# VH-VL binders against q8rwq4r167to367, part 4

Target 1, 201 residues: q8rwq4r167to367
Amino acid sequence: LALEDIDGSPSFLEKALQFIEKYGTKIEGILRQSADVEEVERRVQEYEQGKTEFTFDEDPHVVGDCIKHVLRELPSSPVSASCCTALLEAYRIESKEARISSLRSAIAETFPEPNRRLLQRILKMMHTISSHSHENRMNPNAVAACMAPLLLRPLLAGECDLEDDFDGGEDNSAQLLAAANAANNAQAIITVLLEDYGSIF

## First folded at step 12 (VH-VL)

Design j04
Fold by ESMFold2, look of step 14:
Parts: C-alpha cells; structure tokens; sequence
Structure j04 (fold): chain C 201 residues (1-201), chain A 123 residues (1-123), chain B 108 residues (1-108)
C-alpha cells in the first residue's frame, strides 16, 4: 500500500505526511513554495537509496516536495477516471448539503478501499495545514490548488469530463485550455472535500 | 543547481527560420512546464508560449500561432523554440523560463530563466 | 486577455527614497495570481514577488507587494543602489499569460 511497507510499518510517504502535519503547520507557503530543487533531487536520491526517515531539522519545503514527487511517481492516479467522474458529477450539485452527501456517497460507492484510504490520508494532512492558515497563509483553496492536479490526474487529462467543451480532441492549444478549466474544477472539488472533511470522511 | 543554458546568438535574414535550444539541468525536466518569453531591444517582456515536456503538449500566444514551434528531447533535457518567417520586428532576446509549480496542467510564475539568446533579423 | 498597465513609465528617485510602482489590470486578476520581476541591463528577469504579496526566496524585506482585483502595487521601502532597474508585473490568473510594460526606476 502507498501508506505502508510490506511489513506494515509506515512508508516514506506516510512518514513525510506525518512530518508536514507536525512541523509544516507554521511554515509560510508550505506545499506551495518550491524548495531548492538541488536539495529535493538529492533527498529523493537518498530515499531511493534507503534513507526513508525524516529528522526534525529537515526543511519542511523539501519534505513537501518529496510528497509531491512520490504522488507523481505513483503508477496510477490516487483517484481513478471513474472516481473522478463520480466526484465531478457530485460536485455540480448546487445545494451544499446535497453536494456533501453526494460526494460522501461517491467516495463510499466508487472508490476501492486502498484508494479511498490514500485520498483520505493526504486530505487529512492538507486539512491540518489549511486549519493553520493564520500562520502559514495556506487556506483550503491555496492547498487544493497545489495538490489537486496530483490527486485528480484523470480529470486534468480529460478522461472524465462531462462537458463537450473538454473532449480535448482538437489541437494542442485547445487541450491546454481544457486542462486549465479542468484544473479549476479539480481545485474546487478538493476545496469542498477539505472544507467539509469531517462530514465527508 | 538549476540551470537553463541557451544556444548562442543568431543573425538571420527576413523570411528565414531560427531554432534556439534551452538545456535544463538540476531538476526533473519532465515535471515542470517551460515557457518562452522574448524582449525586443529597449522593450518589455512578451510571452510566446509554453511546452509540457512530459508529453510535448504546447500552447502558443495568438500572435505567434503558426510561426512558433516548441519541441523537446527528454533524453537531453532540452527544449527547442523555432520561429519561422522572420521579420525585422522579431529582432529580440529570447528567454526560456521554468514554471515553478509541480503541477503539469496550470501555469504559474517563473522561478528560473535562461541567459537569453539574441536573434538579429537584418537584410 | 488581461492587459497590465504599469505606471509610472519611469520613476526617478535617489538612494534611500521609497519607490511605489503601480500595475493596473484590465479585468480582475484572481485575488493572488500576480508576480513582480526585476531586470537589470543585459540580464534575465529575477522573480521578486508572487501571489501579489509573497516574497520569493532570498528577496530582501524592503520589497513588498500589495493589491487585489485590478490594482496592484510594488513598494521598495528604502532604495539601495542595486535596486535601480526595470520592474515588470505579470499575471497568471488566466490565459494567455501577460506582462506589464515595465517601470524603470532610475537615479534622479
């Protein structure tokens, strides 16, 4: 599982999430501000060579970029295309209470349990960060903007759009415009999941 | 250490094409979009377009649509900008610039810039 | 397409003075998606401010950004000799990405 090694101990991803939850809440721009790319690349290489533990004195921006690296490197999206479609359909419900109920149902009914656990775990870290926006300046919209593209890859790729405008079959310029619109939808979906985290999970 | 190293200055005649390279190092090339911006002598900055190097998908400013082509070679971590049907007003310094974000689908601001390549178009 | 209009075109000041640079958008820029760059002659631009008010890594605290909607400001609280340069705003709230025309800050 992405969160556990074979022996049941916490994975590198789980350890990085725990680090950010403990040491990242007071860091201005956490998850949005890129760390020194050379340091991120070295830390990733150290992880690949077996150094999976984080120490309290590591730069939280580096650890945040390590989380993004691991999510990018997953062989499949944390949220599948069919699950993205279900989330998009539920998100478009205009009544807030009906939307929250529909999002909860979509997650419960369409997500395989490992994927639901992974999404919920990442959103827990994001929720913790956004709950400290007075110190870190990362409100739910800002955190969602940084993370939604990594969580909802099929939506951004046009694999689950409901609108004809997003079919993405024309040219490169139309595909980038469709991707930008899909990114806004992905951010909005994740923002609602963060704002109503306790009700949805 | 992030570096964007561009090819050398070019002198071209009107109607010709120019191809400028931008070699990236010090980061994961395919994870970040690469933008191109030009600056005519004594003038401001003008955004030309962007490429996602993981898949080669591009978006061009309307002014350059049909004349600019962005490509990349992932094996050498290099982006190429080709501008065709050159005119004297294309005389400018051309920059490549790295998008800071890790997201492949939404542009942001530019944290690293190439040194610039001077292209001079004269008869 | 969002047009960014910077004013003044040239700002003539002495070292130690406060500089105030304006960037006005033709339509609302999402509340955070505006950056400021500094460019010295013969050099590539350097990022100063992103998301309207956040300083980039290594930028001195004499540089500050503010504003929202259509009206944005870069302030240099006390000009140093190295601050005499051209400054550009750039929006990334909508396609296409656009730059302002620049404000040259020069020695009076």
Amino acid sequence: as target 1 above (201 residues)
Amino acid sequence: QVQLVQSGAEVKKPGASVKVSCKASGYTFTSYWMHWVRQAPGQGLEWMGVIDPSGGLTYYAQKFQGRVTLTRDTSTSTVYMELSSLRSEDTAVYYCAKDWGLEDYFPEYFDYWGQGTTVTVSS
Amino acid sequence: EIVLTQSPGTLSLSPGERATLSCRASQSVSSSYLAWYQQKPGQAPRLLIYDASDRATGIPDRFSGSGSGTDFTLTISRLEPEDFAVYYCQQYGSWPLTFGGGTKVEIK
Scores: ipSAE 0.000, ipTM 0.515, lowest interface PAE 13.1, mean pLDDT 85
Fold by ESMFold2 at other seeds, look of step 14:
Parts: structure tokens; sequence; C-alpha cells
Structure j04 (fold): chain C 201 residues (1-201), chain A 123 residues (1-123), chain B 108 residues (1-108)
């Protein structure tokens, strides 16, 4: 659904992903460097007004931020809270080979098909970008840092949180620490999914 | 373009407090966390804590808990570090350092540092 | 708390030689959240390497980083006169953020 319009044709998101895969691989800082918020909003509105195709001369940083905008505005997270929990549990496995196998199984067993297709599709674009890191300076960890908050929203929001009993309220340090830990976990999970994309999907 | 300018050197007696300022320019002050790191003479670097300038949330290393206070003034883009109950072992250069992270939640490494403020505690 | 142990404490070399600096963590550093800094006397630290192996902007290609888990290495392939300084590793995989004790690279 997120990748297709009602008539089955590619959505704005799918077209933006294709643009980045084709024109973003040699762009330094792609997905990391922000574009002007007003330009991004204007481009999204232009799509709604009938400009449904990206042209080769469009700024890849604007298109990258269009992708982030669409993901941010999705009514539900690409990865649900229960799916985030499954990924986190699988990630905690210490053996690298067993961890990859468990991540593959978690995705196969816990993700509804539309969510799995969406995640796989976004990770494909991210994998393509990170495969050109010598040109764009975006290694898997850097790409994951930029995108993980949008993909694993429940993890960042503490909805997979095992520390509910530990939050007493008004604890300034506890809130900041929890946010930092969630962010590091989200980035680490996505990095593994990128580095082993072919084995997991 | 990005610049962190700290207040000048301080000489203090044991038991006093010191307040060091760090004025940021060249970026959106409230979008990046600010860290404090100190270095005693002839010693290595020691992380003291961090402040999120947008809301004022802080986290302090255990060693400094109860003695360090980080605050900020968003109208002047300035972070303040106050260290109380000074002892001779607090003699050090104190640095503010900007987090490079792309989002409020991603603690990372420090891409810009202040010039350092020497605090000397002596009787 | 993750303790970072750098070795050697001092490395005495001549210009043109290869320098190899070690940083060992007391526990695994997740996702290679490891940075390296250079510091010259009277100056603030300067970022060299982030994510264990990626050079910061403006850092010459003679600097390279490697390693994962608990063992990390900074390599300077051919020392230049300006490379004689103290080098620190820093982890950002968990709080509190910690630095290694430093390796001084000095001219023989």
Amino acid sequence: as target 1 above (201 residues)
Amino acid sequence: QVQLVQSGAEVKKPGASVKVSCKASGYTFTSYWMHWVRQAPGQGLEWMGVIDPSGGLTYYAQKFQGRVTLTRDTSTSTVYMELSSLRSEDTAVYYCAKDWGLEDYFPEYFDYWGQGTTVTVSS
Amino acid sequence: EIVLTQSPGTLSLSPGERATLSCRASQSVSSSYLAWYQQKPGQAPRLLIYDASDRATGIPDRFSGSGSGTDFTLTISRLEPEDFAVYYCQQYGSWPLTFGGGTKVEIK
C-alpha cells in the first residue's frame, strides 16, 4: 500500500526510492544532509497537484527528505511495537551467525506481509546507497543512523521498553539515557539488517 | 562556520564554585546535544556529562553527580557548566564539545570543541 | 562503564615510519561506536576517525582505523612531522562516554 497507489502503480514513495537508487549513489552525504524544509513540503505538494514523476535534474537531497517525510507521516510505523521487540530479542543473541538467523526468522514470523515488503524495500535502497560508500561516504552504520528512527518508531518511543518499573517520573537523566540507549539499539539493529541484507531477505 | 567560544581562565580557592560558559554559533543551537569534557594537567580526557539544549535535560557521569550542573540560555545560544565544592584535583582544562548526531536521540562523537577553559584550584 | 585501555603509552618513531596504536575495550563496543582524536599541546582534541574506520572531513588518507568488538587499531601509514601528538580513543556505544588513557607518539 505504501509502495503502490490504489490503481497498483508506483506510489510517490516508490518513485522517490527508485530516484535515490539511480541518482543518489554518488552524492556525498545522501540521506544524511538535509534539504530546506519548505522545498521538501513544496515538492510533496507538487506531487499532490499532479507532478507525479521525478526528473533527473531534481536535487537528490530534496528527494531523500521526501522519503523521510513520507515515512514520518505514515499512520503506523513500518515496524510495529511487537516486531521491534522481536528484532531486539533476536539482536541480543551473541553469536553472529545465530543472530542473523534469528533476525531472519523474526522478520518471517512476526511481520505482516505489507510491513515486511515495506521494510525490505526501504532497506534495499539503503543497502544500495551503503554499497557505494567510497563515493558517497555513507557506510551502513551512517545510513542506519539516518533512517532507523523512522523505521523503528516504537523502539524510540519506548513502546518496547522493559524499564517501565524503573521510571519514577521527573528523572531528567533517566529520560535522556533511555533515549540514547534506544537510539543506539535502533541503529545497531538496522546496521546488521543492511550488512546482511541478502541473508535476511 | 560552527564555533564554540568559552569564557576565560579561572582561579579559585578550595570549596568555591566555578561557572564556565560556552557560546555556540554557526548552527541551530537547540538541535544538538552539548557535552563537557575535562583534562587535568598531564592527564587524559574525562567525560563529565551532556545537556540537550532544547529542553534542558541533562545526564552526568557518576563521578560528578551532585557537584556539576549544566544549564543553557537559548536566547544567547550559551551552555553553562557549574562545578561546586572545588578541590585541588579539579584543576583542569574544561572543554565544551558539540555532538555531531543527526537527531536529538543519537549520541555520537564530537565534531567541534571549544578552545578550553583553564580552572586552577589552589590555596 | 566501558574502560578503554590504550597501548603503548608512548610510541617513539621517526618520520616515514608506520605507527600502530591499540585501544582495547573492557566489553564489546556495539556497532563499532569508536572514535579517535589527535591532540597537540595547548589545543583541543581533533576528530580523526569515527565508527572505528571512517575518516573525518579533511583527515589525510595515511590515517586509518580498524577493529571491532573489544580490539581497535589506529594506523598512520607514514608518519609526517605534524603527526607527533597524543592520540585518544573514545567509545560512544553506551553511557557514560569514556576515553582511553592516550598514546603519545613522539619523535625518536
Scores: ipSAE 0.096, ipTM 0.644, lowest interface PAE 6.4, mean pLDDT 86

## First folded at step 14 (VH-VL)

Design k01
Fold by ESMFold2 at other seeds, look of step 15:
Structure k01 (fold): chain C 201 residues (1-201), chain A 123 residues (1-123), chain B 108 residues (1-108)
Amino acid sequence: as target 1 above (201 residues)
Amino acid sequence: QVQLVQSGAEVKKPGASVKVSCKASGYTFTEYWMHWVRQAPGQGLEWMGVIDPSGGLTYYAQKFQGRVTLTRDTSTSTVYMELSSLRSEDTAVYYCAKDWDLEDYFPQYFDYWGQGTTVTVSS
Amino acid sequence: EIVLTQSPGTLSLSPGERATLSCRASQSVSSSYLAWYQQKPGQAPRLLIYDASDRATGIPDRFSGSGSGTDFTLTISRLEPEDFAVYYCQQYGSWPLTFGGGTKVEIK
């Protein structure tokens, strides 16, 4: 379980999420600004050697990059390809109320429970950060841009595009267009989930 | 420092073709997409297309499909734009522009531009 | 394709005044994928604002962007002599990438 160790205690990821929720809200560029690569590598190494507790004096940018590292290293995406397809279908709905309802339904009905809990937990941290955008300059779009690639990996890999069946374009031109659209869609979907977090979760 | 240096001005007759170069420096050439944008005299900006230098994949705006070709040479960090079957309406300044892309961020706007290459098509 | 309509076409103001430039999209631009550029005669465009409201590196605080959906605004809180130029909006919510027709900010 990504959020719990075998004994049911909070995992390194859960502790890092809690750290960012407590100490990251007033940090300009949190989740966007990269920390020193050597410092992040050392901290990850310390975690692997058993140091799973964060202290109040640790650099929030390092902790943020630790979160990204753990998510990147998960054996499968927090959102599977079929779940990405469901989110895309729901996102296409033009009515805001119907879109929110459809997104809620897609998450509740198509996600395996562990993946739904993981996504919800990560979005809670992201929502907390974006709620302090006046201090940290990380509005929902900015937070989504930084995190969507880690959450919706199948979408960026082109494994769930719905429009390919209608367009008869060339493979080369379609490939770059698909990549650009996937990136924009991933950020947009996560942005909506953040902006309407309370209604969706 | 990031810099995009384009080839010099060209004068062409209708029906000819033109090939404009854009040499990149100050960054890893293959990590960023390169776009081409033109501007006719006294007019606004018009997007022509994009190339991914790492694999050479391209996408062209419909208006230029069949007339524009983007290529690159990774050994010289240079992108080339060739426009064929020139008409007087193709008289413009042609810009290359670098995509601003970070590892975890996917922008499609342009933080660096070449100086522009004036192409004049006259009979 | 998304058509961007900028207004006014020309804005005649004095140094020290506030400038407000409008960019309207023919359809909603997802996730505020909108940028603003400044262009002076004989020069390439310069990026001012991205994602509707974020200032690019080195851009003074007097430049700010706002808006979402179909309506976007660039504001220059106090015009400096170097701010008299043409301003373009650009959307990147869908291909083809498109630019507005421009707003010329000139000395009254």
Scores: ipSAE 0.300, ipTM 0.703, lowest interface PAE 4.3, mean pLDDT 87
Fold by ESMFold2, look of step 15:
Structure k01 (fold): chain C 201 residues (1-201), chain A 123 residues (1-123), chain B 108 residues (1-108)
Amino acid sequence: as target 1 above (201 residues)
Amino acid sequence: QVQLVQSGAEVKKPGASVKVSCKASGYTFTEYWMHWVRQAPGQGLEWMGVIDPSGGLTYYAQKFQGRVTLTRDTSTSTVYMELSSLRSEDTAVYYCAKDWDLEDYFPQYFDYWGQGTTVTVSS
Amino acid sequence: EIVLTQSPGTLSLSPGERATLSCRASQSVSSSYLAWYQQKPGQAPRLLIYDASDRATGIPDRFSGSGSGTDFTLTISRLEPEDFAVYYCQQYGSWPLTFGGGTKVEIK
C-alpha cells in the first residue's frame, strides 16, 4: 500500500520514485545532496492539499528528499528486524554466487509480499541512479550509504544481531563501535543488492 | 562553509598534559562525529580516536587508551583533546577532522580537517 | 587492526608523467572502504578519493582510484606541478581506522 493510494492510483512515494528515475539520473550527487527540511515538508503538504503531480522543473534534490521523508515516516521499517537478520546472515557468505543465491532466497522466503515489493521498487530506483554513476557520481556504494539507514532501520537500532550488546551496560567505546559496525553492515548489504539487482530480483 | 579552527602551538615538558581545542562552524555540530589524528615529524598519520558530540561518547585507539581524553562543549561547538603523561615521542602535529555530512550516517573518511596544532615535548 | 602498506616509499617523476601508487591491506577491506589523501608540507591532508574510486568534490579527473579486497591503486594520469606531494591511503572498513605510511611523489 505504500506504493498505491486507497483507490489503486500511484501514491506520492511512487510518483516521486518515477520522477527520480526520469529526471535524477544526470544530477550530480542525487540522493546524497540534501534539500532544506522545510522545503521538503512544504512539498509534502502541497501534495496533500491537491498538487498531486511533479513537474519537470522541480528540484530533483527536493524530490529525492521527499522519498527519504516518506520512508522515514513509515510506521514500520521497509525491512523488519527478522528480515534484516536474514539479509545479514546471507550477506556473510563468502562465495559470490552462493551469497547472491542466499540473498534471493532470504527475500523470497522471509519477506511479506508487500515489504518485498516495496524494497524491490525502491532498489529499482536506486539501481537506475547507480547505473548512471559516470554522470551523477553516485555508484552503488554511494547510493547505498544514503539509503541503507532508511531501509534497514532495525539493524541500525541494534535489533537484529548484536550479541546482547543493547542492554549489557557497555562502555562508551563499545557503543560507538557497535554503531559503526551496524552502519557498515547496512551499507554493505544494500550495495550487494544493487550490484546484483537483476540476479536477486 | 565548514571550518575547524584549532588552538595554537604548545611546548610541554615530559610528564605534563596538553589540551588542544577544535572549534567547529558551518554545520550542525552535534550531528557529526569528530576524529583526532596526529603526525610525528617526518612520519605518517595516526588515528587517535573519535567523539560523538551529541552525547559525549568516545572511542580511543588502543595505543592511546588511558592517556587520551576527548570532550566537547556543545554551547561553543568545540571539541577538546587532552593527552596526559607526555613523552618525547608525543611530539607531533595534532589534527581534528570532521566525519561525513548529515545525509550519510557512516563515519568513514575526512573531507574537513583543522589546520593542525603542533605539540612539542622537550626538556 | 588492518595494516596498510604503501609502495613505493618515494616516486621520483617529471611533470607530465603517469604516477601509480600502491596500497596493500593486511586483510580484506570490506566493500572497498578505502580513501586517498594528498598532503603538502605545512598543510592538513586533502581528501582525493573515497570508496576506493570516487573522486571528492573538486578533484580533477587525472586522479583515479581502483582496487578492492587487499590491493588498491591511486593513479595520476599526467602529473601537474601542484601534484608533487605525499599521498596516504586510509581504510574505514573496521576500527581502529588506519593509514598507510605514505608515498612521496617528488620532482626528478
Scores: ipSAE 0.323, ipTM 0.718, lowest interface PAE 4.0, mean pLDDT 87

## First folded at step 15 (VH-VL)

Design m01
Fold by ESMFold2, look of step 15:
Structure m01 (fold): chain C 201 residues (1-201), chain A 123 residues (1-123), chain B 108 residues (1-108)
Amino acid sequence: as target 1 above (201 residues)
Amino acid sequence: QVQLVQSGAEVKKPGASVKVSCKASGYTFTEYWMHWVRQAPGQGLEWMGVIDPSGGLTYYAQKFQGRVTLTRDTSTSTVYMELSSLRSEDTAVYYCAKDWDLEDYFPQYFDYWGQGTTVTVSS
Amino acid sequence: EIVLTQSPGTLSLSPGERATLSCRASQSVDSSYLAWYQQKPGQAPRLLIYDASDRATGIPDRFSGSGSGTDFTLTISRLEPEDFAVYYCQQYGNWPLTFGGGTKVEIK
């Protein structure tokens, strides 16, 4: 499981999420500001070699980028293409109350339990960060912008577009429009999940 | 360090074409979309279209379809906007604008603009 | 396409006063995909606010954005002499990208 090692102990990802929830809330630009790539790679290697705990004095920007590194390296997206499609269908509902209800239903009824738990766990960290936006300047939209590409990879790759009559190749301008819509939709979906976290999960 | 430098002012007659260049520096040219926006004298801003420099794919606002062409030269990090069949209403300042990037996310608002190129169409 | 209507067209105020600029969209702008720009004479626009409420890098705290759906507001809490300019809203929720007609903030 992405959140647990084979022995049931917390994984690198889970420990990094816990660190950010505890020490990242007061850090301006957390999740948005990048760390040095070499430092992030070194920290990942140190974990693999036995440094299994984060300490309070570690740089939160490095730990945040460790989270992103793990999500990028997952063999499949945290949210599968079919699950992205379900979220997009639910998101397109115009009424706010119906939209929230449909997002909750899509997650509860469509997602395999491991994927649902992974998404919920990552969103919990993101929700915690956005709840301290007065200090860290990361409101739900900002956190969603930073994280949506890692969570909804199939949507950004164009693998879950609902428009099945889209005539790609013969309409090159439609490809850029689709890409722009996918980017906006990915951020918007995650933003709603954060703003209404308690109602959805 | 990001900089967009546009070609100089142009005076054209109705029916002619104009080609404005926008040379980019300070970032990886092919990883960001480039937009074109114009502003008639004393008036607001009007989006014309966008090009993805990596493959040359374009999208044009309906008002300009058939008259505007966006191209790029990756070897010089330059985007070109050509507007044909010029009319007096095309008199404007033309801007190139880079989208803002946060890693692999390309939001469609503009943190860097060229200095503008004045195109005057007069008979 | 989404039409953005800014009001007022001109806002005449003195330094130190609070400016409130409105931008109304003809359709809902999901997730508040709305930006605000400042433009001074002879210059390109400058990004102030994105995602309805987030300040761009280097923008002073006196600038704030709010709103969602169809109604958006830019507020300048205490006008400084350098704030007298034209302000534009821009939506990026749907293509074509569109701008409002502008609000000129001028010295009363």
Scores: ipSAE 0.379, ipTM 0.741, lowest interface PAE 3.2, mean pLDDT 87
Fold by ESMFold2 at other seeds, fold request of step 19:
Structure m01 (fold): chain C 201 residues (1-201), chain A 123 residues (1-123), chain B 108 residues (1-108)
Amino acid sequence: as target 1 above (201 residues)
Amino acid sequence: QVQLVQSGAEVKKPGASVKVSCKASGYTFTEYWMHWVRQAPGQGLEWMGVIDPSGGLTYYAQKFQGRVTLTRDTSTSTVYMELSSLRSEDTAVYYCAKDWDLEDYFPQYFDYWGQGTTVTVSS
Amino acid sequence: EIVLTQSPGTLSLSPGERATLSCRASQSVDSSYLAWYQQKPGQAPRLLIYDASDRATGIPDRFSGSGSGTDFTLTISRLEPEDFAVYYCQQYGNWPLTFGGGTKVEIK
C-alpha cells in the first residue's frame, strides 16, 4: 500500500528509498542532515504534478527528507502500538540468540503483513546506508536515532501496554522520565534490527 | 547561532535562595529540553535536573529534590533555576545546557551550554 | 544510579603523544549511550563524542571513542597543544544522568 500506487507501480516512497540506496551511501550525514522544509514540500508537489522519477543529480538530503515526510504523514504508524510492545518485550531478553529469535517471531506473528513489509523495506534502505558508515558517518546507532521516531511512533507517544518503571502513576516528573526511556528504547530496538537484519528478516 | 546566556554571578548567605536565569536564542525554545548541571570548585560535573519548556514538566535529581525548582517563561525564551536553603557546599558554577529535538532525534547529551553562573555561598 | 569512574585522574604527556582515557561504568550502559566532553578552565564543556564512538560536528579525527557495556575509551591519537584540558565522560542510558570524575591531560 505505502510502497505501491494503485496501478501496482512503485510509489513515491519506494522510489525515494531506491534513490537513497543507490545514491546516498557516500553522502556524509545522509538521513541525519535536514533539508529545507519548503524544498521538500516542493519536490513532493512536483512528483504529484508529473515529475515521477528521481534523477541522479537531485540532492540526496532532500530525497531523504522526502522519505521522512511521507512516513510522518502516514495515517497510522508503520509499527502499531501492539507491535511496539511486542518488539520492546523481545528486545529486553538478555540472551542475544533468544532476543533475535524473539524479535523474528514478534515480527512474523504480531505484525500484519503490509506493516511487516513496510518496516522491512525501510530497514533495508537503512541497513544499506549503515553498511557504508566509514564513508557517510552513519553507523546503525546514528541511522536508528534519525528514523526510530518515525517508525515506532506509539512507543514514543506512550501508547504501548507496558508494565515497567513508567506505569506506577501520573505526575510531571514521571512523564519526562518515560519520554527519555522511550526514546532510548526506540533507538536501541531499531539498532538491533539493523545490526541483525539478515537474521531477523 | 544557538546561544544560551545566563545571569551574572551571585553571592548568598547560608539559608537563602538563588535564582539563575538562562535565556535561549537561535532556535525554537519550546522544542528542546533544558538541563542544569553544576560544578563545584575543582570538582566534576553534576546533573541537577531538566525542564521541558513547552509544558513546564520537570524532573529533578534526588539529591536536589525539594530544594531545586525549574521554571520557564516562553514569552522571553528563558529558563530559571532556583535553589533554596543554600549551604556552603552549594558554591559552584551552574550551567544550563540544551539537548536536541525530541521529534526527530533523542540525545541526552549536551552540545550547547550556557557560559555558567558562579554562585558563592558564604557567611 | 550508574557511577562512572575515569582513569587515570591525571595524564602527563607531551604534544605528539597518544592519550588513552578510560571510563568504567558500575553497570552496563545500554546501547553505548556515552558521551565525552573536553573542558578548559573558565569554559563550559565541549562535546567531543556521543554514542560512545560518534564524533560531534567539528571535532578533529584525532579524537576517537570506543567501548561498550561497562568499559569505554577516549583516544587522542596525536596530542596537539590545544588538547591539554580536562575530559569527562557522561552516560545517558539511565536517569539520573551522570558524569565521570574527569581525567586531566596536562603537559609533561
Scores: ipSAE 0.259, ipTM 0.692, lowest interface PAE 4.7, mean pLDDT 86
Fold by ESMFold2 at other seeds, look of step 15:
Structure m01 (fold): chain C 201 residues (1-201), chain A 123 residues (1-123), chain B 108 residues (1-108)
Amino acid sequence: as target 1 above (201 residues)
Amino acid sequence: QVQLVQSGAEVKKPGASVKVSCKASGYTFTEYWMHWVRQAPGQGLEWMGVIDPSGGLTYYAQKFQGRVTLTRDTSTSTVYMELSSLRSEDTAVYYCAKDWDLEDYFPQYFDYWGQGTTVTVSS
Amino acid sequence: EIVLTQSPGTLSLSPGERATLSCRASQSVDSSYLAWYQQKPGQAPRLLIYDASDRATGIPDRFSGSGSGTDFTLTISRLEPEDFAVYYCQQYGNWPLTFGGGTKVEIK
């Protein structure tokens, strides 16, 4: 129910996504530039106290950070560990067309419907922003860099089974390599999903 | 203002060790990784390894494994690079370079570099 | 390990001319994890471009990057006197981090 309240109306997250799709496309550095932390916390508290609508004059950077706050606070990652593993396996396919086909299949066949719906919805906002990169300077790579850690948390936490076998153990030197690889893979996966959004979804 | 200030030039004999310091200021030292890159005279750039100052975890390029040691002192915001069993081929300028920029999640390119430390290994 | 091959090794041009520098990777550099640096004698490298095409803060518009996969290009649209230097590409798609061998842009 991340996108809907109990009564079926749009959630805070859905409303923030809609705001960014409408008012964020021409904002330089949208999703990358941080807002004042105290302002973001205040706006989140205002929602919790009943201010459930965004107005046209709100700062898009504050709204963007509200989206990130909600995603960080979800009780489970938008993409589960098993789903991250499926995406990573599909991503490792070297042929571009086979990779896209395998990513589409992994999402359609492996994801529980609520997780697939949430991922697709967030990626739709991200795709809209990246489609206006000449105006906002946020190309698919840049948007993916900002958002992938929030979407693919199990991959960054090292919870995907494929990568653990290749490190050969618990060497402390291997921890930095694994962290760097996980970060790069997370951004790369999301970048492909954005660049080929229409083919995948 | 981010600053990386390295120790002065060193002249060493083959077989000795050298320890180069890199003092960071203008940012939270323990939040960012620090890399080391060297450049032999008239040559290109060569990555040596990286340290996470918060816990002291390190990774070394295979060429330097067993000879390079990266350490840090969080009380002085300083990283140290020690290279042992020096040879004439280790004559180079050694740079520290800060990972991580404030705008990107996955920075492994270097916007901030130390001024470089020349290490000369000669008989 | 990803090997980066830069060409040409030396590019002799006059001020005002366009410079085109090539960096070719031994395997695909996904998500364009490629940066470009400028280095002048006696100085540390200076970041110009990251993520293949994004200009670092304070870098003039005459510098642009392009490419994906295995083929990357740095273009200097109109050389100024300060642009005569050595240029390096660097990949960060996987460790070890690697640099190209450099392209020296020198005055003709």
Scores: ipSAE 0.323, ipTM 0.703, lowest interface PAE 3.7, mean pLDDT 87
Fold by ESMFold2 at other seeds, look of step 16:
Structure m01 (fold): chain C 201 residues (1-201), chain A 123 residues (1-123), chain B 108 residues (1-108)
Amino acid sequence: as target 1 above (201 residues)
Amino acid sequence: QVQLVQSGAEVKKPGASVKVSCKASGYTFTEYWMHWVRQAPGQGLEWMGVIDPSGGLTYYAQKFQGRVTLTRDTSTSTVYMELSSLRSEDTAVYYCAKDWDLEDYFPQYFDYWGQGTTVTVSS
Amino acid sequence: EIVLTQSPGTLSLSPGERATLSCRASQSVDSSYLAWYQQKPGQAPRLLIYDASDRATGIPDRFSGSGSGTDFTLTISRLEPEDFAVYYCQQYGNWPLTFGGGTKVEIK
């Protein structure tokens, strides 16, 4: 499970999420500002070799990039293709009230329990960060921009279009438009989930 | 530091073509899309299209479809905009503008602009 | 295509005054997909605001953006001499990307 090890103890991902919730709230550009790639790689290897706890003196930007690294390397997306489709369908509803209600229903009714728990857990960290935007400059839009590609991988890959009479891969111009739309939709969906976190989860 | 340096001003007759270059420096050229925007004298800004330099994929606004061609040369970090069948209403300043990489962040607004290239189309 | 209508066309104000610039969209634009630019004569546009309300790097606190749906506002709380310029809004919620017609802020 992504949030726990075989013995039921918190995983590396869960520990990194907890670290960011505790130490990342006042860090300008947290989740957006990258850390040194070599330092992130070393920290991941240190975990694999037995350093399984984050300490208070670790650089929050490194820990944030460890979260992103783990999410990129998951064998399946935190939100599957069918779940991305359900979120996109719900998001397309024009009325704000109906859209929030439909998003809540989609998550409750179509997400397998492990996926829902994982998404909710990651969004909780993101919500905590965005709640301190006056200090860290990371409002819901900014946090969503940084994290949506990692959470909604099938949407960015074009794997969850609802109905398309033609294959986008046949037209180079259609590929860029589809990429731009997917990027906007991914950020917008995650932004709504953060802004209305309490109503949705 | 990020810089977009465009080729110099051009004077053309109706029916001719123009090719404007935009040389990028200070960032990884292939990680960001490049847009082209024009501005007629005393008028607002008009988006013409976009190129992804990594693979050369393009998208053109319908108004310019069939007349504009965007290309790039990754060895020189340069994009080119060619506009054909010029008319007097194509007299404008033409800008290249950079966006962010879509894999890690999703902007379609422009943090850096070229200095602009004036194209004058007159009889 | 989303048409952006800026008003007023021209604001005549003095330094120290507050400027309020309007941008209205022909269709709803999610609030995160609206940018504002400043342009001085002979120069390229300069990004001021993105995602409706986020200030770009190096932009002074006197510039702020707000709004959602079809109605967006740029506010300059106290005009400085260097703020007399033309201002454009741009939407990026849908292609084609479109800009407003501009609001010229000129010295009274």
Scores: ipSAE 0.383, ipTM 0.743, lowest interface PAE 3.1, mean pLDDT 87

